# VH-VL binders against q17rb8r558to768, part 7

Target 1, 211 residues: q17rb8r558to768
Amino acid sequence: TAELSHLTKNVPIFVCTMAYPTVPCPLHVFEPRYRLMIRRSIQTGTKQFGMCVSDTQNSFADYGCMLQIRNVHFLPDGRSVVDTVGGKRFRVLKRGMKDGYCTADIEYLEDVKVENEDEIKNLRELHDLVYSQACSWFQNLRDRFRSQILQHFGSMPEREENLQAAPNGPAWCWWLLAVLPVDPRYQLSVLSMKSLKERLTKIQHILTYFS
Below, E stands for the ipSAE of ESMFold2; O stands for the ipSAE of OpenDDE; V2 stands for 0.75 times the mean of E and O plus 0.25 times the DockQ between their complexes.

## First folded at step 1 (VH-VL)

Design u15 (framework fv_umesolerbart)
Fold by ESMFold2-Fast, scan of step 1:
Structure u15 (fold): chain C 211 residues (1-211), chain A 122 residues (1-122), chain B 107 residues (1-107)
Amino acid sequence: as target 1 above (211 residues)
Amino acid sequence: EVQLVESGGDLVQPGGSLRLSCAASGFTFSSYSMNWVRQAPGKGLEWVSFISSSSSYIYYADSVKGRFTISRDNAKKSLYLQMTSLRAEDTAVYYCARGKYSRWLGSYFDYWGQGTLVTVSS
Amino acid sequence: EIVMTQSPATLSVSPGERATLSCRASQSVSSNLAWYQQKPGQAPRRLIYGASTRATGIPARFSGSGSGTEFTLTISSLQSEDFAIYYCQQYNDWPYTFGGGTKVEIK
């Protein structure tokens, strides 16, 4: 719609938690400002808003992820239950405010494609290695933690044949980042990366640390 | 506004029984794990028991295992702790605490009730 | 069980000074570490979870750091209302365990 053409300027920002491409992000919205934000998103037909973690210097972080509203239930007590899924990543260019909630001018992030044949081969080898490490980490997790992860995030996505088909890279990388017990600084660092190789390398280092 | 209100604390003789209740409001109770945490007078915090959102997983501290039973009624938005074979060392303020699933794994306690005092004394 | 050790037991600080509280785990708890504040006669209040994530409504002067076995809670400019006992808690493994607490008192 025409409203989507404005999705880079004065984008409403929910300041709460990390969000990642393709990863479910269910929300229980209590604050009147965010209920208003969600309602406006639905009324305008955009059905999207930005999600950023808080930041001590700038109100919220310089990088975030768009959330797409899949379903919403407005409860009689004023609460809203919002089922969302992560979309495009973004970098914050300018911060603002509207009726008590934050806004931002943003630019979307996309991975830089590797075109050299030898580099593509090396990327595939790294990908397969890290994917195997991720599977081993998850399988060796205590039953309680595996059950909680499956309930909240669902199953780990399968490997994709074309590693560079999606602008954000393979979905399993984002699922894994959502479940790994790492500091938000590391999560933000990885979310901001425009190189799949750099992202896989960082994930590998994190997995090695937990082994 | 998230609220947890405990009740049922009383003076009881050693070997006696008590049932504690926690009434929840301001959130979707059935979506959260719940915990009991206690604090003896002038002492630190001690985790007592955990129950998952659907009661599929239940855990106890070794000090209460076999004597205490945690349960919940999602329709009534209530958490319970049935205490039997009470001992002097069970004397404490008992807090109801909501478990918040984080992307970090496991649950921390994001909201606590005001507590209810249990005194075990002859 | 994972034993949580807090130090010091008591910390006397003047308003405006920096307070640093330590928490040590007997084995790695990754970043599954929370900090709570408890004032006399009150229930504990969440401050930090995931070792470093500040809970909603908690002033910016509170910050958490660390991973694995060594953790720190820092209050950058202590206010009079910060008089309280602070507890760390691991939620990495069963049973959940708390530190013995650090009492922060105003000089």
Scores: ipSAE 0.000, ipTM 0.418, lowest interface PAE 17.0, mean pLDDT 86

Design u16 (framework fv_umesolerbart)
Fold by ESMFold2-Fast, scan of step 1:
Structure u16 (fold): chain C 211 residues (1-211), chain A 122 residues (1-122), chain B 107 residues (1-107)
Amino acid sequence: as target 1 above (211 residues)
Amino acid sequence: EVQLVESGGDLVQPGGSLRLSCAASGFTFSSYSMNWVRQAPGKGLEWVSFISSSSSYIYYADSVKGRFTISRDNAKKSLYLQMTSLRAEDTAVYYCARGLTYYSWGPYFDYWGQGTLVTVSS
Amino acid sequence: EIVMTQSPATLSVSPGERATLSCRASQSVSSNLAWYQQKPGQAPRRLIYGASTRATGIPARFSGSGSGTEFTLTISSLQSEDFAIYYCQQYNDWPYTFGGGTKVEIK
């Protein structure tokens, strides 16, 4: 009976890798504890769980992204590939354990909307500039690297007319963050941002180094 | 061409201190994470410490935590490892290694220096 | 901490033979696994990243496979310069951990 939007306490956490809103995250599930976790998510109808990178200080990072289960593929050798896509970002409030896998109490993150007309104009200009830099960076990669990115993450998302329509900002920003050669802890820092302007500015700096 | 050159390795007594340096050239040093990886004589590789491109994130292996300090100077294109309270088990060749983050996953080490030998013995 | 286990510790093969090296992770590392080659007196050299992608300049006889927790490095027709110690390394999560190494030596 619980709605998916109410999944904020004792949320199951897959401790593995970075995940981002709208970005595909296919998972290879081998361990019994994680197979049990995925099975429970499907059985309860939530079809969601959290994804966080590990962190020695806290067992796993303070920020993560929910993964929505799209499909489950069973491989002949007994492995399972769980097709997921990134959903809402979250901040971890409390850590726990359940039957060998981690859990967390969480609060969801969303970008703070810019309402001032001059700031919106500046945000659009920054967005368009950074999007063009991203397209140039991607097109200038060697064919081999572009092919690998396309295979794993799919095509770069199109720019969106309304930059603030989605609570996490434009999808292409997250696709780009997933493919850029940046430090994982920096990726985590960007994931935790609630400002689209700050996120675009950081992405711009990275692209300047690689363009 | 990417080059990493370590220096500072020496013979030191248990409880002593030593500072290692790594000079980088041939790439934009400030854009990459840097690592120290060590190898005891006749043994395998052990990751020691990580520093992000901006020094905002720093991590240590439990075996060296509290005794070693990693730092970098992006203007000088140099990486450092300050070692204190050295133990016999710290005897190893210390490699400077560049981290490359690819496809949103943590860095693998794409370029390594030749290493500098640290011997901790009485 | 993710523990990486390599087997066998030592593999004796003749030139021209196929060598198969195994690497196992204590938990899933997806495809975020690299292989390194180290010759005596030298620094490690990258061979493979992303479990199966050869680094630039690495001969086609080297191939990597696997995902999740079980990985394999295969050298299809071993040459004299391939006798070395091989290490796997996961970069899925901090701390970055290495296997104990597999020494490929001449039979």
Scores: ipSAE 0.000, ipTM 0.421, lowest interface PAE 14.8, mean pLDDT 85

Design u2 (framework fv_umesolerbart)
Fold by ESMFold2-Fast, scan of step 1:
Structure u2 (fold): chain C 211 residues (1-211), chain A 119 residues (1-119), chain B 107 residues (1-107)
Amino acid sequence: as target 1 above (211 residues)
Amino acid sequence: EVQLVESGGDLVQPGGSLRLSCAASGFTFSDYEMNWVRQAPGKGLEWVSFISSSGSYIYYADSVKGRFTISRDNAKKSLYLQMTSLRAEDTAVYYCARDLYDYEGFDYWGQGTLVTVSS
Amino acid sequence: EIVMTQSPATLSVSPGERATLSCRASQSVSSYLAWYQQKPGQAPRRLIYDASTRATGIPARFSGSGSGTEFTLTISSLQSEDFAIYYCQQYNDWPLTFGGGTKVEIK
């Protein structure tokens, strides 16, 4: 709700890997500082924290994705098994530290809606074309790679009828970006986009390259 | 046929301002990231700035942060670099460069436009 | 920033000989490295990307190798049109950085 949506200052940041809206991100946490971070998020009732990749200039990237905690198991050997799913994307405004882990002041990102009827029609045509290319790419993968993807990321999301119903656009775009073998720099660039059209064209270019 | 044509280079006094343009043709400009790269006379290449396809993600070299502003107009198929507080060290040929996938380097470059900052 | 160091600064080779150019990164850039050729009075041209992938239209005599921090551009059987300055560039981390260049002169 309102309280949860106001988590924008001194947000705890797990510096590790890329995370994407709607995509599962299971974590095995060993470090005491991150176990503390997870415990605090549960105790405060927010049950979420930010995820960013490392960056040599700023310690972590300027963009990331919130992870929502779905389930947690604290194991006797000091490990924590945390089932999370990607939520809202964000831009980092200010960096900080708390008890050994990074924090940030953030602003949430949303896609800019296309209002023009002709542009909406063109967006739908582009979407349908790229979705078909994604399905073909996935179905034509060797069984080994398809099985690995299904095990780690689950099945490809179904095509959505209303492309602009969600602030982050269609779920399948993020699932695909998570499974495509592209570098974090490219993934970060796509994560930062506020245009569904720009995101679809970039995904199309990647799919064409690997076809 | 892919073409990038820079313009706007001129002789300016230290502390002055100048706006560079890069006109794109032969491809869908709104699908590509764009960069500015400069080269001082007799020196090597120096990356200046990056802008994403939509303009939502922008990066600058430390040497130009706070003085230069990159922008684009996808309807006009044009890339811009607004330069302020120019210094002698900014004297260079300025190239615009297209980034095919943001991980393949720069596949097409313009011919450059010369900026000279001198008294 | 990641500092890219190229060596040698100048390389003089006879036509038909092999030229080997080195590029070192101050920290790992994985395979996110490109090579560019620049002839006098012209804009740079991309030769190699992803450390070893030859760009479309680039002759087979150009080859790239390496990963992490050590990279090499090799030109076999050097031709007269290969007189140029060659730059390496990392695109793994911000800011993007170029090497200082290696000038290849035909004896």
Scores: ipSAE 0.000, ipTM 0.427, lowest interface PAE 17.6, mean pLDDT 87

Design u3 (framework fv_umesolerbart)
Fold by ESMFold2-Fast, scan of step 1:
Structure u3 (fold): chain C 211 residues (1-211), chain A 119 residues (1-119), chain B 107 residues (1-107)
Amino acid sequence: as target 1 above (211 residues)
Amino acid sequence: EVQLVESGGDLVQPGGSLRLSCAASGFTFSDYEMNWVRQAPGKGLEWVSFISSSGSYIYYADSVKGRFTISRDNAKKSLYLQMTSLRAEDTAVYYCARGYDFWDAFDIWGQGTLVTVSS
Amino acid sequence: EIVMTQSPATLSVSPGERATLSCRASQSVSSYLAWYQQKPGQAPRRLIYDASTRATGIPARFSGSGSGTEFTLTISSLQSEDFAIYYCQQYNDWPLTFGGGTKVEIK
């Protein structure tokens, strides 16, 4: 929307890890450049910044996710503990720099809404099938992995009745992608998708690899 | 060849701070989980901290929780351990170790860096 | 935390003899157990993982067995290069824990 256009140019980018819509992303920040970036985000009132993984060619990937600051603690040892949660996904249009940290001009991503009634019914069937497979995978994990996941990501989100209510699709898809032990290249590919059907299909294939 | 090389070990007074680094080479650093393990002189191995390949999962031994901070920079292929409020009992050789995902334990270890906390 | 107990603390053996090292977990760790060898002045080296899988390059005389709470490392015919300290480690639950070590020394 037009309101979001103010947050699309010279967006500060934390180059570190994958982030996903609705998924918590707790950060321990030591580097002075990122502490400055976080302080500025708070002071300007935006309380958000972009997160991208590193890329050997362009310093960071062409796709990322906005992180919204929920809480921050600045510690005497120079460390900052920052609780964030994933927001909107984006594509990088132009790269820049500001006071030692990366910036970008971005374009927000939204899933393409399916309008055909038959396609919507098929999407619901695929969704329910993949959700069941995800629940089965999670229930069969070692207690150690389940404890790790609960501590850092919380419980798997409940199934949503309206699959297309949110521009990024169901929250459980992103929660699952964050916890699956897959190559970051696969994660980045799924993050960049604008089709819920394509995303569910890919997640299903990933779950099959761990069966 | 796959290598991990630690650095930053020094003599520090009680209450002091020190940052350890571990440089990785010969493998795709961003695909692996990393750990810090320490060994006091003449004693056994003690696990200190874990960080997942993405950096999203972090765990600490109770003895260091609140005082040590593990972090990684996948672009620089480096692992870090920021140590604060150091105590004599933190005196040890600190190893970085590669491991463990769904299928593995610590398969590659660095040579270690000595931290001595003494007046 | 899961407490790992190794016995004996010291094992004195002659070259060519069989050495048997024990590791006990205070609660089940399934098969998520590894064995490491450490020589003086060196970093530990992984010998066994998943209780019984020998790591690449490790001689056949080293074998691991057990599951749950009771584990054993066996060296079938001890060579001079095998005199070292051996540690077991569980990776089933947090925090990760090591045994106190068994020193294998020459008689």
Scores: ipSAE 0.000, ipTM 0.419, lowest interface PAE 18.0, mean pLDDT 86

Design u4 (framework fv_umesolerbart)
Fold by ESMFold2-Fast, scan of step 1:
Structure u4 (fold): chain C 211 residues (1-211), chain A 120 residues (1-120), chain B 107 residues (1-107)
Amino acid sequence: as target 1 above (211 residues)
Amino acid sequence: EVQLVESGGDLVQPGGSLRLSCAASGFTFSDYEMNWVRQAPGKGLEWVSFISSSGSYIYYADSVKGRFTISRDNAKKSLYLQMTSLRAEDTAVYYCAREGDYYDLYFDYWGQGTLVTVSS
Amino acid sequence: EIVMTQSPATLSVSPGERATLSCRASQSVSSYLAWYQQKPGQAPRRLIYDASTRATGIPARFSGSGSGTEFTLTISSLQSEDFAIYYCQQYNDWPLTFGGGTKVEIK
């Protein structure tokens, strides 16, 4: 109750790039306001903040992803590299400002669970098909691009036995969305979806376009 | 033992130029963000300029923007402040100051200062 | 720019007495505030950072408190070596700014 309100009210927002559940998001931070935000997050023990892309109409997008701080590296080039990993997705309810950085009141997003056995079987078949298409796309990339992806994002996650074990669906979907060369508007659309079937269908459409 | 030693302060006519240096020792200079802070005789402290540990990010106080240039040489473990178009109000002791470890962003070590006097 | 205002400009106290120094920011600086001590002819010396954290080697009689816009430095039992000028500084945003200083002198 009170703790949930704390995690959803006046949440600090780093306005920069797309972030996705389970996907690493290393940040290069040198601005005092964001160093302040990250240090505050570490010192209070929350070790979390929100990440949203910019939006000229609303200052930042209506959807984002929480980032969990894993580690902080201090670099000789004056940057601090903050190792984060994506957590829960959220929708922005109210925008604010604190000490030079943006804040938001948010609500977390979870996929709607499919309960019907026939629908679950169809979802698994769609999943396996799209996963195979993703593997083919990645394997057919030029060595240079494949090497860059492996360095920044690591290898593609393996298939999960239970597609609905996690509230955000399979990890490989988010890894793929992070590496596909698409406009953030398309990525934001997929991030906002509450249906694994709709997400897989959209990813399949994108893969077909780049095939 | 962390040490910062400023040099280069002198008496200069208005419109003149000076280059200040700060020699660092006792720590890995390339890991730390550096600042220049000045203090006019009988007055308070005024922040002048910031440079990130690699030199990639630089900020200036409005009073010196366009006239002063901060730089560093990590191989020589030295910080510099090139001052041009000097004015009487630039008369001050100039301190070299280091920001703290990681996110302790206060000035944890200061040099002894070097006096710059611009004649009225 | 964030304007830092210190009060009083001068504080006259006797050795062994408590001194309380105030620092006010024109807008929130969160907890990103430091206190420095300066004696005549010397460079400033670190005292307190993050509003309330004592720097290494600083005696326990020095304590800081506050957040947002209102901050206090307290010296619980002044020693002869504590008579100096004290400056607050915000490091929340650019440009970095200092207060005008409070001179603590013998009554």
Scores: ipSAE 0.000, ipTM 0.446, lowest interface PAE 16.2, mean pLDDT 86

Design u5 (framework fv_umesolerbart; at its last look DockQ between E and O 0.03; V2 from the best seeds 0.00; counts 0 for: pae E 18.3 > 2, placed apart)
Fold by ESMFold2-Fast, scan of step 1:
Structure u5 (fold): chain C 211 residues (1-211), chain A 121 residues (1-121), chain B 107 residues (1-107)
Amino acid sequence: as target 1 above (211 residues)
Amino acid sequence: EVQLVESGGDLVQPGGSLRLSCAASGFTFSDYEMNWVRQAPGKGLEWVSFISSSGSYIYYADSVKGRFTISRDNAKKSLYLQMTSLRAEDTAVYYCARDLGYSDYEAFDIWGQGTLVTVSS
Amino acid sequence: EIVMTQSPATLSVSPGERATLSCRASQSVSSYLAWYQQKPGQAPRRLIYDASTRATGIPARFSGSGSGTEFTLTISSLQSEDFAIYYCQQYNDWPLTFGGGTKVEIK
């Protein structure tokens, strides 16, 4: 529901890895605090929680992504396998704690739409160039790593005709950021961007380093 | 110095269980993918199992699938291989080996000295 | 699985001679092939990776070549410490596989 999709106060935060809009994020949960967090998310009906990387000061990052729970398998040894997918991006406003896990008050992020005709044309040109570079990088990757990526994240999403239809931009950008072997600081900076042009430019720069 | 040290090899009866450990030192263990490779007496190298740097991706050789479980503890800088339902054919020296990810084309650059597992009645 | 076939199984050479070892993959492994040296009672030591790149500290007399399915390890002037068993390994696809080894022994 819409009300559940706008959860913004005392959001439970799993401090672990980067997550991105539309991208699968399967989790193996063994810690009691996180098993409790996930159980509560299911029981309350929200079926969502935030994902953030840790910060150097033993806190978590200022930006993250909501994860929507699709399925949960509870194993006899106490581990949980949780199938999730990335939802809305957010900025952290306040930090808290509940029963050993972190919480936050958050504000959701959306891309700023480009209106100028020449800028839209330039955005399309940049998009098409970067998409081709991404396809080339993926196809030239060793088969073992392509197999890992396909099993975990699925195939690279196809190009979208309308680059600004989705509030987070084209899905393939997020899929690519999830699979590129870059430092979490770079990933976090891209996740926080509200400009599709800035995001495509940064992705292009990253791809050039791995060419 | 970059080092991998295996331990846990022993004489075990068929059908028994054994846990091998590999202790890493001199490098950031959590940055590297890890493998187990075995070698039966007088025979060649056989790849056994792989675990990614985060532990999220795991692969096994068909010969051990369902019987062996690879795991790692990045905080303890240790790699493990839990072996169950052991057979005479599992008798081998077991090596742990360091592997590099996407950005490196480097295969297994560092190997431990191995630990001997003997499965005999 | 990708089957790696090494030939010959045994190569007898004299010190100072050239040794040429072959490795064939049952399907393309691109350049994702490594060569390892193993001496009795020791762990394997990486010599070559990415088909032709010499690992740090490996003497210049060792060279690798090839791509796809056909690969060669050459030791241009064999030294006494080079008598060992040599294994090729593909790391392009799962499962990872090794060749059966070539034993380089003194003539």
Scores: ipSAE 0.018, ipTM 0.595, lowest interface PAE 7.3, mean pLDDT 88
Fold by OpenDDE, look of step 2:
Structure u5 (fold): chain C 211 residues (1-211), chain A 121 residues (1-121), chain B 107 residues (1-107)
Amino acid sequence: as target 1 above (211 residues)
Amino acid sequence: EVQLVESGGDLVQPGGSLRLSCAASGFTFSDYEMNWVRQAPGKGLEWVSFISSSGSYIYYADSVKGRFTISRDNAKKSLYLQMTSLRAEDTAVYYCARDLGYSDYEAFDIWGQGTLVTVSS
Amino acid sequence: EIVMTQSPATLSVSPGERATLSCRASQSVSSYLAWYQQKPGQAPRRLIYDASTRATGIPARFSGSGSGTEFTLTISSLQSEDFAIYYCQQYNDWPLTFGGGTKVEIK
């Protein structure tokens, strides 16, 4: 199981939308190639595949997020509803194709840890500030939009005591990134960052823009 | 040169059986999905069956389900179609076609020249 | 199944003229639509895939457009070798389905 969780070669790639660590990503799969991909993922036991946005130059983006299959409902007509959640972020090293769907050799991304005490303190302050801004932003949304977001993504994750406990940083940042109405390319740039400070800075910028 | 060559087409009576073969050359057969497509005389194209590169996943048209069996031998670079309980409406030229392989190409990019199956009493 | 409907059944065009062929899907097939050319006694040849991507070796006079349920194959200037039957095919859902074909004949 642990070995399967670190699949890095010939990873199946679902080319569709942005996915993020810890963020649910329900899928309605109806294309033959992806039906195949999902079934294969289950049968091989990995129950994982990569999600990348489309790219005009390279078929799909250089960065993506692994999706963990939690549940699959196969419909009589061959379609499937797939309950997935975001796992590890990755960078694409090599692109390929298998049985009609894209594959990739990948390397996983992890945040660079901050060791300096002053930097940690500053990071915490920034984090708390941006979190509060995020909460304010969300609370000021129209009821209709808040309801839609809650229905699709759930509630914003709570603040974490240890900002560097997870290799992808705080979960709320990814939740927020998923719900913010920004360009996917912008979201992609944030996904690719290995600095929590940089992510928070960009998120803050976005929040400021929408406030 | 990339090539597909069908064989096995014959005249058979209704209810009979026939096995078609498709020999692939010029490419890594095991990397590609394969299909059978048929065309009745003077009619259009009809997809018959699909088999994944490994053979693990197979799909059939409703018109042939339960009667036809698609298979492949990657070592021999061969695709097969075992047809049973043949009907007059199965009369057609049968093509093997490469699909959605380890390439940037989509849909059926390579076709054989076809083999004629005639079902008649 | 997704029903593919091509129109017209027969298209009479003079050499050098523009030919426009239509393909309609009973439900959305996104961009997973291919066009094939078939001449008498020959196997089909893929012209376009993903609705608008021209296959390797296909002349520039062939172009595909559309998405969802409406698709068009255009031959900008019909050549003598272009008189054939053209088929559209969706690969968005099982079963894979073809249109009935459009015969392009000389006017």
Scores: ipSAE 0.024, ipTM 0.553, lowest interface PAE 6.8, mean pLDDT 91
Fold by ESMFold2, look of step 2:
Structure u5 (fold): chain C 211 residues (1-211), chain A 121 residues (1-121), chain B 107 residues (1-107)
Amino acid sequence: as target 1 above (211 residues)
Amino acid sequence: EVQLVESGGDLVQPGGSLRLSCAASGFTFSDYEMNWVRQAPGKGLEWVSFISSSGSYIYYADSVKGRFTISRDNAKKSLYLQMTSLRAEDTAVYYCARDLGYSDYEAFDIWGQGTLVTVSS
Amino acid sequence: EIVMTQSPATLSVSPGERATLSCRASQSVSSYLAWYQQKPGQAPRRLIYDASTRATGIPARFSGSGSGTEFTLTISSLQSEDFAIYYCQQYNDWPLTFGGGTKVEIK
């Protein structure tokens, strides 16, 4: 059963936008190829597919995030709204095609846990500093932008007691990356990181730039 | 003062190997994406390779894929380019270039002075 | 690969005159285009990024315009120090590519 949740071969790829672990990704699906892809994922019971941004070198980027389907809502005109949430991050190993949509063989990414006591303490200190900066940034947004973020992404996730419990690190980091106006190249770099320290450092840099 | 200083350029025979270094100072090296760009004598600029700030993802120009390896050591504030199977067409001045690559796409804002690689039999 | 084509290859102008340099992309690069200046024996210097944003410390006589596939660098009143080779570069998609350069020289 767990094997189905860890698909790595011929994974269906939706080529559209950047997705992040734990972040909702509502989709409007009107292309026949993607309607077929989503129908198959529901009918087979996998209820998931990969999301990658486009890339002119390779059709889609070398990194992406699995989306788990929560609901599908059909519109009267045959289009559908697909309610998804981000799951595991992945690296693309091999590209393919099936019935007009992209597929990939993938390798899942997880953060490398820091085990040294002093390094864990330093990581906690960095985390708390950057989290505070993120909260300040969000509180100081103009009301228009804060309302848009709340409508589309929800509230910023609460800080987590164990920074390294989740394989992708703290959820608030991914929420923040989803709402910040950062270019796809930088977003892909952060998505690919297996070090929470590196991710927090990059988020701090972004926040400093926009503060 | 923000500086990038390349070294390791030399005369080498075809099929040979060479390792270039780029030493960074005056900025937090681990916050920046880095690139190698080359310029053949009397010719234009050609992008060679890219490495993300963490070193997690790397891209190469088609002309060097499989022969060149970019790497970085953030603790030593250093960028490297390991070149193998060198060809006459690889003769160029090699620059390291800093790239922020964040929301405004600022391109290559800081360049080193370059180091000359000559591939000649 | 996105091919960047610069024209003219060489532009002969007198000091104080306007210089107009053209850069064309083989497909849209949106606004992700930079201009660099390079003098003999020196590394390139960034002039413009995001198609039209002047880098810090670049004189107001340099301006960039365009989007999509066609871009222009304008030097409104050429100074003696502006005689150099100018390169455009797209950073929209991999591989990153430069134009072939426009040499601006004294008429």
Scores: ipSAE 0.000, ipTM 0.437, lowest interface PAE 18.3, mean pLDDT 86
ESMFold2 (binder alone), look of step 2: mean pLDDT 93; pTM 0.951

